# Miniprotein binders against b1l550, part 27

Target 1, 279 residues: b1l550
Amino acid sequence: MRLPEELLERARDIHSEAPSHRIKLDRVGSFGLKVPVEFKGFLLLAEADVWVSLPEGRRGVDLSRQVEAIYELSNPPKDPFSLCREAAISLLEKLNYADSSGVSIRFDAPLQDGESLKYYGVEISSIASDEIINKIRVEILGMTACPCTAELIRAYKSSEIAATHTQRSLGILEVSTKAEHPDPDKLASIIERAMSSPLRTYTKRPDEGGLVIRSLSNARLAEDVVREMIHLFLEEFGHLPEDTHILAAVRSMESVHMHDIYAERSFSLDEIRKEISSH
Key: E = the ipSAE of ESMFold2; O = the ipSAE of OpenDDE; V2 = 0.75 times the mean of E and O plus 0.25 times the DockQ between their complexes.

## First folded at step 17 (miniprotein)

Design n2 (at its last look DockQ between E and O 0.96; V2 from the best seeds 0.77)
Fold by OpenDDE base, look of step 17:
Structure n2 (fold): chain B 279 residues (1-279), chain A 111 residues (1-111)
Amino acid sequence: as target 1 above (279 residues)
Amino acid sequence: SPELIELIRRAARLLRIALLILKYLGDPEALERAKKYLEEAEEIIERLAEEGDPELLELVDKLAKLLELLARALEELKKLGNPDAIEEAKRLLREAYELIRELREELRQLE
């Protein structure tokens, strides 16, 4: 049942009323929207969050306008980077009382793995105020082999390639920058290269054996993986603004323990450059 | 006057939106939207100038300067395919950004 539109003329605009408590809110919006995006030739259904700030003198946000903003820009589907930026600006245009806006888009990104596909998780965000800050988070699974166990086994049984436990590890790179969003495929590649070996969707027995041998020959602690991620990131993305902030992290789902091993480093490009130059 | 301060705030908001559009959006439709915001801001600034409130002169001057920078940037961005024009636009937008930040900080201090 649709109520008569004439009721809008008689009804109070609740959202424009003064609140009982004059307090600014940082984020008010709609979370868990589904929007189509085009990414590397794929049409994907992504999850989207949209929000704006709310001034102290306004009771509520016109949420319908937020939803309208993102869907207007989503037809036809476009790349998620442009969508985030454009939607963030559109939110400020449509909601002129808002001091800031934000958009976040999440999906599984396809990644070619031979004749098959693997994937990584990606979250692309833009936050608009006096400028736009772009954020991207990439998560991809890889494999790690423990060097400590390998060394113990080597000491016990003389072998060129020592057996060790292997496990799935989740690598995470999060970048916040005033520049354009970094290429998520490159970020995913950095994570994979920092691990003992990548995962494969499809392996034949010889390929599987080779993958395991590679991991054993490239055994790395979770700490090693994070450091390698940072090193590789600096090589690829060292041209970003110095105030760019990075989170590099690994969660290793250790196969010999009931718990995970976690390691991380948060830093700005300026900070990490100074740290490295001091050695 | 509270009314004049509100006009200044409104002009500043319009100019900020125009700045964001010009800086981050480059399509013809976006440029036309930016132009409309600049025109609306110009009308407000002219009204403020006519009122001649001595306490607001500095703020009005900043708004006028900001408008000029953004208007020039818009004209440069309309020159599609000229690398020199693009670089000039970027320069103007950087200057505009610093000015809008300053202006907004001053406006917050008046609250």
Scores: ipSAE 0.701, ipTM 0.878, lowest interface PAE 0.8, mean pLDDT 92
Fold by ESMFold2, look of step 17:
Structure n2 (fold): chain B 279 residues (1-279), chain A 111 residues (1-111)
Amino acid sequence: as target 1 above (279 residues)
Amino acid sequence: SPELIELIRRAARLLRIALLILKYLGDPEALERAKKYLEEAEEIIERLAEEGDPELLELVDKLAKLLELLARALEELKKLGNPDAIEEAKRLLREAYELIRELREELRQLE
């Protein structure tokens, strides 16, 4: 059923009124939209959030225009970075009362894993005001091997036994910058190289043995995984603007405990350079 | 007057959107959209200049300068593949960015 168009002439335009409490809002939007994206040759289903700021003098947001802004740009599917950037600007074009806009896009990114694929989590965003601030968060699982237990076992009877507990660890890199989004595959690679070993979609027994040997040869504390992630990030992305902000973190699901270990560090590029140069 | 201040806010917003398009988008359709925003802002700025309100003169002069910077940046960006033009456009857009920030702060303080 469709209501008569004539009612628009008689109905109060609630959204354009002033609110009873003149308080601006930072984010008013539509969250959880499903959009198609093309990422490195793959057509993926992504989830998007879109929002705008709302000034103190406007009661409501034209939510249908927000949805229109991103869906118009998502057909045909395009890369998520272009979609994110273009939609953030389109929101400001379509919602003339907004002082800022934002778009977030989340998807599972495919990564080549021998003859198969594995996946890691990606969330990107673009926040537009006088400029665009880009954020990307990458999460990927790896394997860690405990060096403390490895050392204890090595010392046992002056033994030649090489053993320790291994576990899945979730590595996280989050970057906020005025530059373009860093390549998520490069961020995922940094996380994996910081771990004791990458995880595989599947392995044959000889390959599994190799992964275990690699992890034992590269045993690392969660704290040192975070430090290595930072070191590798600076090698690859140290050229980004000095006010670029990074969070590096690891959550390790320690196989011999009922609980997880967590380590993190956040910093700006100028902050971490001063810290390193002082030591 | 409140009407003239609102025209200034409208023009400043059109120029800010044009800046974002020119700085972050680069395809021919985007450049054409930016051009249309500049043309609309130009009409508003001309109307403001004809009013000649002495209280608003400095704001109108900033809008005119901003329009000039962005129009020049647009012309440089239309020289596709020219690295000297790209660098000149970046310089012009940097100046425009600084001016937009100043203008928005001044407009916010008039509230």
Scores: ipSAE 0.731, ipTM 0.905, lowest interface PAE 1.1, mean pLDDT 90
ESMFold2 (binder alone), look of step 17: mean pLDDT 85; pTM 0.875
ESMFold2, look of step 18: ipSAE 0.700; ipTM 0.893
ESMFold2 (binder alone), look of step 18: mean pLDDT 85; pTM 0.878
OpenDDE base, look of step 18: ipSAE 0.700; ipTM 0.877

Design n3 (at its last look DockQ between E and O 0.79; V2 from the best seeds 0.00; counts 0 for: pae E 1.51 > 1.5)
Fold by OpenDDE base, look of step 17:
Structure n3 (fold): chain B 279 residues (1-279), chain A 111 residues (1-111)
Amino acid sequence: as target 1 above (279 residues)
Amino acid sequence: SPELIELIRRAARLLRVALLILKYLGDPEALERAKKYLEEAEEIIERLAEEGDPELLELVDKLAKLLELLARALEELKKLGNPDAIEEAKRLLREARELIRELREELRQLE
């Protein structure tokens, strides 16, 4: 049932009214929208959040205009990076009372693994005010082998390749920058290279054996993985602005424990460069 | 006057949106949108100038300067394919950004 549009002329605009309490809100928006995006030749259904700030003198946000902003820009489907930036600006255009806007888009990104596909999780965001800050978060699973157990087993039974426990580990890189979004594939690659080995969707028995042997020969603590991620990140993305902020983290789902091991470092490029140069 | 301050805020918001469009969007449609926002801001600035409130003169002058910078940037960006024009536009937009930041900080202090 659709109410007559004529009612809009008689009804109070609740959103434009003064609130009972004059308080600014940081984010008001629609979360969990589904929007199509084009990514590396794939048409993907992504989850999107859109929001704006609300001034103290306005009761509510025109939420319909927010939804219109992102859907107008998502047809035809485009890359999620452009979509985020353009939508963030469009929100400020359509909602002229807002001081800031933001868009976040989440999906599983396809990653080629031989003749098969694996994936990584990605969240792409843009926040607009006097400038646009771009944020990207990449999460990908890898495999770690414990060097401590390996050393114990080596001491107990002399072998060239010591057995050790292996587990799935989730690597995380989050980057916030005034530059363009970093390439998520490169971020995923950094995480995988920092692990003992990557995961594979498809393995033949010899390949599986080789993958395990590789992990054993490249045993790494969760701490080692984070440090390696940072090192590799600096090599690939050291050209980003100095005020770029990074979170590097690993969650190791340890196979010998019921709990996970977690390690992280948050830093700016300026900060970490000073730290490394001091050694 | 609260009314004049609101006009200043409105002009500042228009100019900010124009800045974002010019800086991050470069397509012809985006440039036309930016032009419209600049024109609307210009009308407000002219009205503010006519009112001649001595307490707001500095803010109005900043708005006018900001408008000029963005208008010049727009003209340079219309010169598609000229590297020098693009660099000049970038310079103007950087200056505009700093001026917007200052203006916004001053406006927050008036609240």
Scores: ipSAE 0.718, ipTM 0.886, lowest interface PAE 0.7, mean pLDDT 92
Fold by ESMFold2, look of step 17:
Structure n3 (fold): chain B 279 residues (1-279), chain A 111 residues (1-111)
Amino acid sequence: as target 1 above (279 residues)
Amino acid sequence: SPELIELIRRAARLLRVALLILKYLGDPEALERAKKYLEEAEEIIERLAEEGDPELLELVDKLAKLLELLARALEELKKLGNPDAIEEAKRLLREARELIRELREELRQLE
């Protein structure tokens, strides 16, 4: 049922009123929107959140304008980075009371894996105020092999048995920068190379054996994986602005335990360079 | 005067949105939208200048300078594919962003 348009002349504009409690809000938005995106030749279904700041003197946000801002830009589908940036600016154009805006877009990114594909998680965002701050989070699974157990087994059976527990580990890189978003495939590659071995969609027995043997030769603590991720990140992305902020983390599903192991380091490029140069 | 300060805030916001468009977008439709925002801000700035409030004179001068920088950046960006024009636009936008920061801080101090 559609109500008569004439009612708009008679009804109060609730959103433009002052609230009972004059408290500004940092994020008021529409979350969980489904949008199509084009990423590296693939048409993907993504999930988006859009929001704006709300000043203390305004009771509500025009939520339909938020949805319009991103959906107008999503047809035809375009790359998610352009969509994110353009929508963040469009939110400020459409909602003239907002001091800042933000857009997040999440999708599973395809990655070539031999004759098949595998996928990893991507979330990008753009936050606009007097400039745009871009953030990207990449999550990808790899395999880790425990060096502590490997050493114990070596001591028990001097070089006759090479064994340790292996497990899936989730690697995470988050980057917040004033530059354009880093390439998510490069971030995923950094995470995989920091692990004991990558995961494959499938392998045949000789290849599977080689994968396991490689993981034992690259046995790493979760702490070592995080340090290696940072090292590789600096090699690839050390050119980003000095105030770029990074979080590197690993959550390891330890196969011999009922619980996970977690390691994390956050830093700015300026901070980590000073730390490394002091050694 | 609270009303004149609100006009300054409105003009500063229009110019900030224009800056974002000019810096991060560049297609002809985006440039047209930026031009419209500059024209709206110009109208407000002209009214503020006609009022001649001595307490607000410095703020209005900054708005006028900001408008000039952004209008020049827009004209350079219309020279599509010209490397010298692109570099000049970047220089103008960098100066405009610094001025926007100064303006925001001064408006915050007035409360």
Scores: ipSAE 0.682, ipTM 0.887, lowest interface PAE 1.5, mean pLDDT 90
ESMFold2 (binder alone), look of step 17: mean pLDDT 84; pTM 0.866

Design n4 (at its last look DockQ between E and O 0.88; V2 from the best seeds 0.75)
Fold by ESMFold2, look of step 17:
Structure n4 (fold): chain B 279 residues (1-279), chain A 111 residues (1-111)
Amino acid sequence: as target 1 above (279 residues)
Amino acid sequence: SPELIELIRRAARLLRIALLILRYLGDPEALERAKKYLEEAEEIIERLAEEGDPELLELVDKLAKLLELLARALEELKKLGNPDAIEEAKRLLEEARELIRELREELRQLE
């Protein structure tokens, strides 16, 4: 049912009133929107959040304008990075009381895996104020092989048995920067190369044997994987602004435990360079 | 005067939106949108200058400088892919961003 337009002339504009408590809010928005995106030739369904800051003197946000800002830009579908950036600016244009805006877009990115596909998780954000800060988080599964158990088995009967437990491990790289978003495929590649072996959608038995041999030859603790991710990240992305912030982490679903193991390091490029150069 | 301070806030916001468009969007339609924001801000700045309020002179001067930086950046960006023009626009936009940050802080302190 559509109510008569004439009611708009008689009703209070609740959103434009002052609130009872004059407290500014950092993020007021619409979360969980479904938007189509075009990523490297694929049409994907993404989930988006949009928000703005709300000054202490305004009671509410014009939510229809928020949703309009991103949906106007999503038809036809475009790459998620442009959509994110453009929508963040459009929010400030449409909501003249907002001091800052933000957009996040989440999707599963397809990745070639031989003749098949696999995927990894991507979340990007753009936060606009007097500049735009871009954030990207990439999560991809790999295989890790425990070096501690490998050493114990080697010591058993003079190491005629090459074995250890292996498990899926989730690698995470998160980057916050004034520069454009890093290429998510490159971030995913860094994570996979830091692992004992990549995961495959499917393998034939000789290929599966190769994955196992690779993992045994590259046994790594979760801590080792994090350190290797940082090393590889610095080689690939050391050119980013010095105040770029990175989080590198691994969540290992240890096959012999009821619980996960987690390792993490966060740093700015400036900070890590000082740390490394002070050895 | 509260009315003049509010005009200053409005002009500053228009210029900040123009900055974001010029710095982060590059298509001709976006540049045209930025131009319209600059023109609206210019009209407000001219009104503020005609009022000549001595207590607000420094703020109005900052708005005028900001408008000049952004107008120059817009003209450089319209030179379609010229590397020297792109670099000059980036320099102008970074200077404008610093000035906008200063202006926003001063406006918050006026209360």
Scores: ipSAE 0.702, ipTM 0.897, lowest interface PAE 1.3, mean pLDDT 89
Fold by OpenDDE base, look of step 17:
Structure n4 (fold): chain B 279 residues (1-279), chain A 111 residues (1-111)
Amino acid sequence: as target 1 above (279 residues)
Amino acid sequence: SPELIELIRRAARLLRIALLILRYLGDPEALERAKKYLEEAEEIIERLAEEGDPELLELVDKLAKLLELLARALEELKKLGNPDAIEEAKRLLEEARELIRELREELRQLE
């Protein structure tokens, strides 16, 4: 049932009324929207969040305009980076009372693995005020082999390649910058290269064996993985602005424990450069 | 005058939107939108200048300067394919960003 549009002329505009309490809100929006995006030749259905700030003198946000903003820009589907930036600006245009806006888009990004596909999780965001801050979070699974157990077994049985426990580990890189979004494929590659070995969607028996041997030969603590991620990140993305903020983290789903091992470092490019130069 | 302050705020908002469009979008349609915002801001600034409120003179001058910077940036961005023009536009937009930040901070202090 659709109510007559004429009722809008008689009804109070609740959103434009003064609130009972004059308090600014940081984020008001619609979360869990589904929007199409084009990414590396794939048409993907992504999850999107859109929001704006609300001034103290306004009771509510015109949420329908927020939804309209992102869907207008999503047809035809475009890359998620442009969509985030354009939508963030469009939100400020459409909602002229807002001081800031934000868009976040989440999806599984396809990654070629031989003749098959693997994937990584990605969240792309843009926050607009006097400038736009771009944020990207990449999560990809890899494999780690424990060097401590390997050393114990080596000491016990004297093997060139010591057996050790292996586990699935989630690597995370989150970057916030005033520059363009970093390439998520490059971020995923950094994470994979920082681990003992990548995961494969499809393995033949010899390939699987080789993958395990590689992992054993490149045994790394969760701490090692994070440090390697940071090192590789600096090599690839050291050209970003100095105020760029990074979170590097690993969650290792340890196969000998019921709990996970977690390691992280948060830093700015300026901070980490000073730290490294001091050694 | 509260009315004049609101006009200043409105002009500042329009100029900020224009800045964001010019800095981050840059396509022909976006440039036309930015132009419209600049024109609307110009009308407000002219009205403010005519009122001649001595207490707001500094803010009005900042708005006028900001408008000029953005207008110049727009003209440079219309010169598609000229690297020098693009760099000049970037410089102008960065100066505009700093001025907007300053202006907005001053406006917050008046609240």
Scores: ipSAE 0.706, ipTM 0.879, lowest interface PAE 0.7, mean pLDDT 92
ESMFold2 (binder alone), look of step 17: mean pLDDT 85; pTM 0.877

Design n5 (at its last look DockQ between E and O 0.92; V2 from the best seeds 0.00; counts 0 for: pae E 1.8 > 1.5)
Fold by ESMFold2, look of step 17:
Structure n5 (fold): chain B 279 residues (1-279), chain A 111 residues (1-111)
Amino acid sequence: as target 1 above (279 residues)
Amino acid sequence: SPELIELIRRAARLLRIALLILKYLGDPEALERAKKYLEEAEEIIERLAEEGDPELLELVDKLAKLLEELARALEELKKLGNPDAIEEAKRELREARELIRELREELRQLE
């Protein structure tokens, strides 16, 4: 049943009232929206969150206007970076009481893997106030080989056994910047190159053997992987604004243990340059 | 007066939205959208200038300066693909952002 439009004249406008407790809110929004995006020739179904700030004097947000801001821009589908940026601005246009807005978009990005595909995780966001802060998080699995166990086996009496445990490791790069979002494929490449070896969708025996030999030849601690990610990031993206913030991390699912290990470093470009200059 | 302060807040917000459009969106449709916000803000600024409130004169002058810088940035961006025009627009948008920051702080002190 559709209710009569005339009821709008008789009903209180609850959203425009002052709240009982005058407390501003940082993020009020709609989370988990399904949005089509076009990424590097693929049409993907992404998940999006949209939000605005809510001032202390306003009881509620116009949620339908919020959702409208991103869906109007999603037809026809467009690249997720443009959608993110445009929707963040549209939220401010549609919700005139908001001091800031934000949009996040999550999807699995395709990556060529020989004649096949693999995927890595991407989450981007744009937060608008008097400028836009862009954030991107990339997560991709790789392989690590433990150098500690490799050294113990080398020192064992035979000394001719080349062996160690290998495991999947999840590499993470997260970047917040006033510049454009870094290219997610370049971030994924940095993470994979920091690992002992990349993972493949499938392998045949000769290729599998080569992958394992590569891992053994590039044995790395989780700490080494994080340091290498930072080094490679600075080579590729050291030109970003000095207040750009980065998190580099790895979670290694150690094959010989019941638990994972984790290594992380957060820094701004200003901070890391001072650190490097001090050594 | 509270009415004039609210007009200043509205104009500042319109100019902030125009700044975001000009800085982060570059297509002709976006530039036309920004132009409409500048025109609306201009009407408010002219009304404030006609009122001539001496206590608000500095705020209104900052709004007018902000409008002028954004209008120049729009003019340069309409020269689509001109690298010198894009660089000049970036400089003007940086100055506009500083003015918005100043206006926002001054308006916050009046709450």
Scores: ipSAE 0.615, ipTM 0.865, lowest interface PAE 1.8, mean pLDDT 89
Fold by OpenDDE base, look of step 17:
Structure n5 (fold): chain B 279 residues (1-279), chain A 111 residues (1-111)
Amino acid sequence: as target 1 above (279 residues)
Amino acid sequence: SPELIELIRRAARLLRIALLILKYLGDPEALERAKKYLEEAEEIIERLAEEGDPELLELVDKLAKLLEELARALEELKKLGNPDAIEEAKRELREARELIRELREELRQLE
């Protein structure tokens, strides 16, 4: 059932009314939209959030226009980076009372693993005001082997390759920059290389054994992984603006404990360069 | 005049949107949209200039300067494939961004 359109002429525009309390809101929008995106030759269904700021003199946001903005730009499907930027600008165009806008797109990114696929989680965002700030968050699982237990076992039972506990670890890189979004595949690669070993979707027994041996030979604390992530990030992305902000983190799902080990460092490129140069 | 201040705010918003389009999109359709926003802003600025409010002269001058920078950037960006033109456009857009920042700060102080 559709109500007659002529009712719009008689109805008050509730959204344009003055609010009872004149307070600006930072974000008002639609969260959990599903939008198609094209990523590395894959057509993916992504989750999207869209929002704008609301001035103190306006009661509500025209939410339908927000939804229109993202879907108009999503057909035909395009890369999520362009979609975020274009949609952020379109939101400001369509909602001319907004001082800022934002778009966030989340999906599982395919990653080739031999003849199979693995994946990493990605969230791509753009926030528009006087400029656009681009944000990307990558999360990928890897494997860590504990060097402390390995050393104890080595001391107890003389072995070149000491047994140790291994576990899944989630590596996280979040980058916020005024430049273009960093390549998420490169970020995922940095995380994997910072761990004891990557995970594999498909392993034959010899390959599995080799993966474990590699992990044991490259035992790393969660702290080591974070430091290695930062080091590798600086090598690959040191050309980004100095005001670029990074979060590097690891959550290790420790196999000998009921709890996880977590380590992180938040920094700007300027800050971390000064820190390293001081040593 | 509250009405004139609102016109200044409107012009500033239009110019900001044009800046974002020129800086981040740059496709032919986007450039045409930016042009329309610049034209609308120009009309507002002309009206503001005609009113001749001495208290707003500085803001109007800043709007005019911002418009000129963005208009130049648009013309340079239309020269697709010329690297020199692209670099010039980038320079003008950087200058425009600073002008917008200053203008917005001044407008906030009037509130």
Scores: ipSAE 0.668, ipTM 0.858, lowest interface PAE 0.8, mean pLDDT 91
ESMFold2 (binder alone), look of step 17: mean pLDDT 77; pTM 0.735

